VHH binders against RNA-binding protein 12B-A (Rbm12b1). Designs and how they scored, part 2

Target 1, 77 residues: RNA-binding protein 12B-A (Rbm12b1), of Mus musculus (Mouse) (q80yr9r283to359)
Amino acid sequence: FYVHLKNLSLNTNKRDLRNLFRDTDLTNDQIKFVYKDERRTRYAFVMFKNQKDYNTALGLHKTVLQYRPVLIDPVSR

## First folded at step 5 (VHH)

Design y10 (from q13 with E109P G110D; framework vhh_6qgx_2)
Fold by ESMFold2-Fast, scan of step 5:
Structure y10 (fold): chain B 77 residues (1-77), chain A 125 residues (1-125)
Amino acid sequence: as target 1 above (77 residues)
Amino acid sequence: QVQLVESGGGLVQAGGSLRLSCAASGFTFSDYYMAWFRRAPGKEREFVAAISWSGGSTFYTDSVKGRFTISRDHAKNTVSLQMNSLRPEDTAVYYCAAEEVYSGDYTWPDSYDYWGQGTRVTVSA
């Protein structure tokens, strides 16, 4: 299960995202920040290992992180 | 499954040399910033060296600068650490680490996605 994170602060690091998703079993290798020309964007992809963690993450949509609401979209395959 | 496997550790006399290698399974190094960290018994994990995706930039901690050389071979999917003029204080378990796309801080352990199991280096006086 993947989610697409949007509107992230450019200062957001993987530890910030693990704290946001602290009710899930999330490790650094499941988090991928999106770059453009070696520069941070406001996008990331996060993989969850099970549906419970995925549903928990979707429930956090629009949670404020570093003064910005984090937009959490499901990714279809 | 993604794994990093270190090799090349061992026992060496002070002033000697060792070459550590890190091999990836389940992925390629082509988009990864690679680093070596070490941990001596009873101490915290310490940054040693890092190399950018292209191999165009290398970084070293002051205590190893001029003695250690980090390199990568994209064809073999390996990163290597050539350790020359070894000192007893270099004794540690050495870990390979990989980060997909550089976060901006090569010394930050939390930015690395994958870690190897470590290889032991002992330098005798």
Scores: ipSAE 0.000, ipTM 0.165, lowest interface PAE 12.6, mean pLDDT 82

Design y11 (from q13 with E109P; framework vhh_6qgx_2)
Fold by ESMFold2-Fast, scan of step 5:
Parts: structure tokens; sequence; C-alpha cells
Structure y11 (fold): chain B 77 residues (1-77), chain A 125 residues (1-125)
């Protein structure tokens, strides 16, 4: 189960995201920040191992992190 | 301090043209994606057009393709929107927006770091 995170602060680190998703079983290796042209973007992918954690994460859509609402979108195939 | 200042709005009849300009200051202009959004009274902000940091890529919402042209001038730190064949439904306040790093969604207002105050465009029937 993957979600796309959008609109992240460029200062957001994996610890910040683990705290945002603290009600889920999330580890650093499940979080991948997206880079474009060797620059950090405001985009990340997060993998959840089960449906419950995935649903919990989707419920946090638009939570403010570092003065920015985090957009949490399901990954489309 | 980062600042975006729009100009060029006004009243125009359907079928007419306007050119909007946005003057940027307080940041390295060439490192930013620049966009125009618009908002009709009582509505949400809608994407209009965007231009990449190099100027090599431009993006438009379907309703303005072929009528509007976005451009940028790095020497003047400006982004412009040439609006041709204007329609009454183009009536809105137009906003200039800047995003330092492309977040994968140039159409979402929340992706943009900086916003101008807006310039009003009224297109009469």
Amino acid sequence: as target 1 above (77 residues)
Amino acid sequence: QVQLVESGGGLVQAGGSLRLSCAASGFTFSDYYMAWFRRAPGKEREFVAAISWSGGSTFYTDSVKGRFTISRDHAKNTVSLQMNSLRPEDTAVYYCAAEEVYSGDYTWPGSYDYWGQGTRVTVSA
C-alpha cells in the first residue's frame, strides 16, 4: 500500500513523517523522498504494510506540518 | 522579503485581449516554477498556466489552451500572461504564484510558496 505525500516542507525529514504517522507501524525504509535534478522536491512516497495503517494515513490528509498542509493521495496504477 | 506584484488587469469586451505581468523580487527568480491562478468571486482558486524555471516547458488548463500564452523574462524578473480571445467566463482575479521546487503537481495551489495580491480582469458579454 503506497501513498504520495505532496506539499512537504523542504526541511521535512523521516523523523517528522514517523511522528505524523505515529499511530502506524512505520520505519525509515518505508519513506522515500523524491528528487528531481538532484534537488529535493516537496514529494515523497510512503509504504504501509497493512490496510489499517494505510487507512489511518489517508485520514491525516491536510494535516499541517511545518506550516504546510500535507496532501496524502492514494497511488494510482 | 519575497514579493510578487501583479499588474495589467482591467475591463475588456468579449473577444478582446489583455496582458498581465508579475514582477518578482526577493528570490532567485530562475530557480522557481511560476504560475497564474484565477479566482472568480465565491469560487476556489483555479490553475491557469505555468512555466518551468528554464522557460522550456509551459502548461495550460484546457479552457485557455490556444488563447493564453505564458512567458518569463529572467533579466526583468517578470512572468507574463498574454490573454487573447477573452470570454465572460475568464472574469476573475488573477494571481501570480511561485514554487521553488516542482512538487509533481503544478496545478494545485497549495504547492506554491509565494503569492501575489492579484489583479482583477472583467470580461463583458
Scores: ipSAE 0.005, ipTM 0.168, lowest interface PAE 11.0, mean pLDDT 83

Design y12 (from q13 with G104P; framework vhh_6qgx_2)
Fold by ESMFold2-Fast, scan of step 5:
Structure y12 (fold): chain B 77 residues (1-77), chain A 125 residues (1-125)
Amino acid sequence: as target 1 above (77 residues)
Amino acid sequence: QVQLVESGGGLVQAGGSLRLSCAASGFTFSDYYMAWFRRAPGKEREFVAAISWSGGSTFYTDSVKGRFTISRDHAKNTVSLQMNSLRPEDTAVYYCAAEEVYSPDYTWEGSYDYWGQGTRVTVSA
């Protein structure tokens, strides 16, 4: 189960995302920040191990993190 | 809030040149990939060129390689497309587009977050 996070602050770190998803069983290895031209993007890729955690994460769509609403989209097939 | 405004389109003879510009406002320009797409009469929209946030990477469709050059001006929040050696088959409406979300396929229209209204380019035989 994967979600794409969009609109992240460029200062967002893995600890911030673990706190956002604190009601899930999420480890640092499941979080991948996207880089392009050696720059942080506002995009991250997060893997959830089960459907419960995946559904919990989708329910957090538009939660404000560091003054920005986090857009949480399911990964396209 | 977010705007992309194209300019520089017009009528030119085959072999001529045009420079298109896209002025961006309402977002942090340096955080976005910028691209040009075009749609010829009776055809689907197609990718033309893209430039990365730093300007360090550029991408072109095969039919324009060596003739078109994409560039960006950080100070003016503009992306430009210098079109040389124009051909009648380059006749189209040209659109500026912006993408902040990573996509492995820069030619995919659906990955672009913001679009301009387009500027018309007509190349006569």
Scores: ipSAE 0.000, ipTM 0.131, lowest interface PAE 11.4, mean pLDDT 80

Design y13 (from q13 with S52D W53Y; framework vhh_6qgx_2)
Fold by ESMFold2-Fast, scan of step 5:
Structure y13 (fold): chain B 77 residues (1-77), chain A 125 residues (1-125)
Amino acid sequence: as target 1 above (77 residues)
Amino acid sequence: QVQLVESGGGLVQAGGSLRLSCAASGFTFSDYYMAWFRRAPGKEREFVAAIDYSGGSTFYTDSVKGRFTISRDHAKNTVSLQMNSLRPEDTAVYYCAAEEVYSGDYTWEGSYDYWGQGTRVTVSA
């Protein structure tokens, strides 16, 4: 299960995302920040190992993190 | 620690075939998205092929579609690249790469967490 995070602060780190998803079983290796030409973007991808955690994450769509609402989209075909 | 070790490179004449292998250690192989990238002399690294953790989805750069096939063997912790109908422009050092969390784009080298040291492929005219 994957979600695509959008509109992140450029200063958001993996600890911030683990705190956002604190009700899930999430580790640092499941979080991938998207870089373009070695620059941080406002995008990240997060893998959840089970359906429960994936659904919990989707329910956090538009939660404010560092003054920006985090957009959480399912990654699917 | 995580390691990727490539093998199978060598010399081949145009029209020939080679099979590259990448052995993964230090992690649960089935959790990773795997890819092959290459760098020709004097050029930048470019994407070649990718396979998802299940082996059910594969992706290829246009110049190798129909000629190259990527596959994985979970029992042996390996990913392979079968290269058929080789052309002189396929001459490059080939690199195996792994990422645990799918970035949404297989072709972006910056999304990969681990890289092998490369294996050389030379295709003579």
Scores: ipSAE 0.000, ipTM 0.130, lowest interface PAE 13.0, mean pLDDT 83

Design y14 (from q13 with S111Y; framework vhh_6qgx_2)
Fold by ESMFold2-Fast, scan of step 5:
Structure y14 (fold): chain B 77 residues (1-77), chain A 125 residues (1-125)
Amino acid sequence: as target 1 above (77 residues)
Amino acid sequence: QVQLVESGGGLVQAGGSLRLSCAASGFTFSDYYMAWFRRAPGKEREFVAAISWSGGSTFYTDSVKGRFTISRDHAKNTVSLQMNSLRPEDTAVYYCAAEEVYSGDYTWEGYYDYWGQGTRVTVSA
């Protein structure tokens, strides 16, 4: 199960995302920040191991993290 | 083989209008955010306007709000910039840019995957 996160603060780190998704079993290796031309972008891809965690994550759509609402969308690529 | 080709630039007097067009080829146009950027002589490239993949959201820099209108035609794979009430300060080379998947910041040129060659707009005082 994959989601892509959009509108992240450029200062968001993996610990921030693990705290956002603290009700899931998310580990650092399931989080991939997207870079473009070796520069950090405002989105990341996150893998959840089961449907429960995936549904929990989708329910957090638009939660404010570091003054920005995090957009959480399904990804099948 | 991905290409963006701009057209419609030219010389116009202050208060006049121009319509810029950008023809996209080699990719699925509707999956991309499209934007116009400009670079005035001796200055850095700056954001002008952007439109979402669906055409449902448009964004403008403050200096052009109410004067410029961005639109897209999915059937023709084109994005257009209608420029009204032109000012000498609008003199620049205008560039079309495309970004696959919204990164959360439509104003930063570094997020755009493809760029056109530019079209020159000169506004005489």
Scores: ipSAE 0.000, ipTM 0.115, lowest interface PAE 13.1, mean pLDDT 81

Design y5 (from q13 with V101I; framework vhh_6qgx_2)
Fold by ESMFold2-Fast, scan of step 5:
Structure y5 (fold): chain B 77 residues (1-77), chain A 125 residues (1-125)
Amino acid sequence: as target 1 above (77 residues)
Amino acid sequence: QVQLVESGGGLVQAGGSLRLSCAASGFTFSDYYMAWFRRAPGKEREFVAAISWSGGSTFYTDSVKGRFTISRDHAKNTVSLQMNSLRPEDTAVYYCAAEEIYSGDYTWEGSYDYWGQGTRVTVSA
């Protein structure tokens, strides 16, 4: 189960995302920040191991993190 | 202080052309995605065109493809929008926007860090 995050602050780190998703069992290896031309983007992919955590994450769409609303979208299939 | 300043707007007849320019001051935009959005009276801003930091990728909304061309000049710290074959439905205030490092969605206005004050384009029939 994957979600893609967009509009992240460039200061957002994995601990910030674990805190956002604290009601899930998210670990650092499930978080992948996206880079373009070796530069950090505002985009990340997050993998959840079960449907409950995935649904919890989708419910956090537009939560403000570091002054920016985090967009949380399901990955296209 | 960081600013984006638009210029080049005006009144033009349908079928005419205008070139909009956006100048950045207080920063260099070599690491920024640059975009143009527009807003017609009573509507929210809509995406028009975007260009990647390197200029290697350009994106357009379907209604302007083939008519509008976005370009950037790193030495002059400017982005331009060449608008050809203008139509009355292109009438809007045009805004320049800058996003520090691409967010993954160039069409979403909420991802852009800096905005200009806008320049008005009016296309008469």
Scores: ipSAE 0.012, ipTM 0.278, lowest interface PAE 8.2, mean pLDDT 84

Design y6 (from q13 with Y33D V101L; framework vhh_6qgx_2)
Fold by ESMFold2-Fast, scan of step 5:
Structure y6 (fold): chain B 77 residues (1-77), chain A 125 residues (1-125)
Amino acid sequence: as target 1 above (77 residues)
Amino acid sequence: QVQLVESGGGLVQAGGSLRLSCAASGFTFSDYDMAWFRRAPGKEREFVAAISWSGGSTFYTDSVKGRFTISRDHAKNTVSLQMNSLRPEDTAVYYCAAEELYSGDYTWEGSYDYWGQGTRVTVSA
């Protein structure tokens, strides 16, 4: 169960994301920030272990984190 | 003051080619990913192509893949779109856009910080 996080502040760390998803069982190893050409981007992937946590995360779409709405998209096949 | 200025649009016959250019000023060009969007008469703006800040990555919408090529010149602060094998459905106003860093989706208009005024492309049957 993966979600894509978009539009993240460059100051967002894994602790901030664990706080955003506090109603889920999320650990640091489930969060991956994307880098392009050795630069941190506003893009991240988050893995959830079960459907419940995945649905909870999708419900947080557009929550403001550090002055920016976080876009939370399901993985497309 | 930030400015993006597009040029190179015009009228061409189907099967022809055009090269669009976007000149950037007022910001550190090398810190921004650049993209081209277009809007056809009566339609919403759609993503066409993007190039990362370093030039190391390029992205295209399916309908232009293999026909259009995006490139950038850091010395001239320009991004270019070479359009080959043009079709009547490519008729649109083409816009240059800049975003500070990849938001996760080059097709999302809301991530772009700066936009140009657009240049018109008309492809005749």
Scores: ipSAE 0.013, ipTM 0.270, lowest interface PAE 8.4, mean pLDDT 84

Design y7 (from q13 with S30E S52D; framework vhh_6qgx_2)
Fold by ESMFold2-Fast, scan of step 5:
Structure y7 (fold): chain B 77 residues (1-77), chain A 125 residues (1-125)
Amino acid sequence: as target 1 above (77 residues)
Amino acid sequence: QVQLVESGGGLVQAGGSLRLSCAASGFTFEDYYMAWFRRAPGKEREFVAAIDWSGGSTFYTDSVKGRFTISRDHAKNTVSLQMNSLRPEDTAVYYCAAEEVYSGDYTWEGSYDYWGQGTRVTVSA
């Protein structure tokens, strides 16, 4: 199960995302920030190992993180 | 190079339906956010609908939720906007736009890299 995160602060790190998704079982290797020309973008992909964690993550759509609402989109694989 | 071409605009009566299509050439848009924006006479462009690169996530402005449906066909390299229950206030030129997955806000006009020339939709009372 994957979600696409959008509108992230350019200073958001993996610890910030693990705290956002603290009610799920997330490790750093499940989080991939998107880069373009070696620069951070406002995008990341997050993998969840089970349906419960995936549904929990989708429920956090538009939660404010570092003064920005995080947009959480489902990704089918 | 990259080109977006809209089609399907026209004149329709209130309560009617139209389907707009946007064809991409010069690239495949599997990695792109695709969106529809519109501009009514005398007004600025506004966001209408967007679809994620995967086709699994869609977004709509409040005034069109439940009436419009955005979809994409990866095999044909097209994005479509099905417009039902049309209202006179939907009268506008409709623009297709593409944004690389790597940047931006789906509702922010300035984040889109490529734009079509627009197709005109007129809804009469």
Scores: ipSAE 0.000, ipTM 0.106, lowest interface PAE 11.4, mean pLDDT 81

Design y8 (from q13 with Y32W; framework vhh_6qgx_2)
Fold by ESMFold2-Fast, scan of step 5:
Structure y8 (fold): chain B 77 residues (1-77), chain A 125 residues (1-125)
Amino acid sequence: as target 1 above (77 residues)
Amino acid sequence: QVQLVESGGGLVQAGGSLRLSCAASGFTFSDWYMAWFRRAPGKEREFVAAISWSGGSTFYTDSVKGRFTISRDHAKNTVSLQMNSLRPEDTAVYYCAAEEVYSGDYTWEGSYDYWGQGTRVTVSA
């Protein structure tokens, strides 16, 4: 299961995201920050191993992290 | 409102060439990553080629390397796919896709935000 995180602070690191999703089993290798031309963007992809964690993450949509609401969108194509 | 419109598809005989074009509107073209995907009859959609915002990086699936060339024209807001030495197995609907921010994986459909409706390419024996 994947979610697309949008509107992240450029200072957000993997520890910050593990703390945001502390009620899930999330490790650093499940988090991918998106870079454009070697620059951090406000986007990341996060993989969850089960539906429970995926649903928990979706419920955190618009949680404020470092002064910015984090937009959490499902990824499906 | 972002739109991608493909053109250039058609019927061609094996060994022939076609040039597909994708016209983009509604965004600053130079900031986006662009790709071509295709779906052959009875198969799932697969990655074909991708180009970075500057045109400095290009990526191809193994079966088209050396035969297909992806390019972009910033002045015309287009990305093109030059297809040479076409084979019957290249028969597919070809889709243009655009990604506002590079995901780290050019081959993953899920990273692309916008898609065209597709243009059909048929290569006869």
Scores: ipSAE 0.006, ipTM 0.185, lowest interface PAE 9.4, mean pLDDT 81

Design y9 (from q13 with S111D; framework vhh_6qgx_2)
Fold by ESMFold2-Fast, scan of step 5:
Structure y9 (fold): chain B 77 residues (1-77), chain A 125 residues (1-125)
Amino acid sequence: as target 1 above (77 residues)
Amino acid sequence: QVQLVESGGGLVQAGGSLRLSCAASGFTFSDYYMAWFRRAPGKEREFVAAISWSGGSTFYTDSVKGRFTISRDHAKNTVSLQMNSLRPEDTAVYYCAAEEVYSGDYTWEGDYDYWGQGTRVTVSA
């Protein structure tokens, strides 16, 4: 299961995302920041190992992280 | 199928040199920050050196500056640590680590996505 994260602060690191998703079983290798021309974008992809964690993540849509609401979009399995 | 495999560890006398290598497979090597960490007997893991995805920026902990050199070879998917003027205090298991590029903290081990199993370096007094 994948979600697409949008509107991230350019300072958001993997630790910040693991804290956001602390009620899930999430490791750093499941988080992929999107880069364009070697520059950080406001996008990331996160993989969840099971349906429960995936549903938990979707429920966090628009949670504020570093003064920005994180947009969490489902991606096809 | 992501794998980091370290090699080059061994026993060396103080003042000697060793070259550690880390072979990366299963991911786009050129997109990743690469780092070396070490864990000395009875101590916690600590940062040693890091190199940016392009190889254009390198970072070192103060105790190894001027003695250690980190480099990468994109054609071979390898990161290397050249260790010169070795001291007994450098005795540790050395770990290769990979992180998808982040502009912030390269020293915190929890930011790294992939880790090797380590290679042991022993420096005799």
Scores: ipSAE 0.000, ipTM 0.213, lowest interface PAE 12.1, mean pLDDT 84

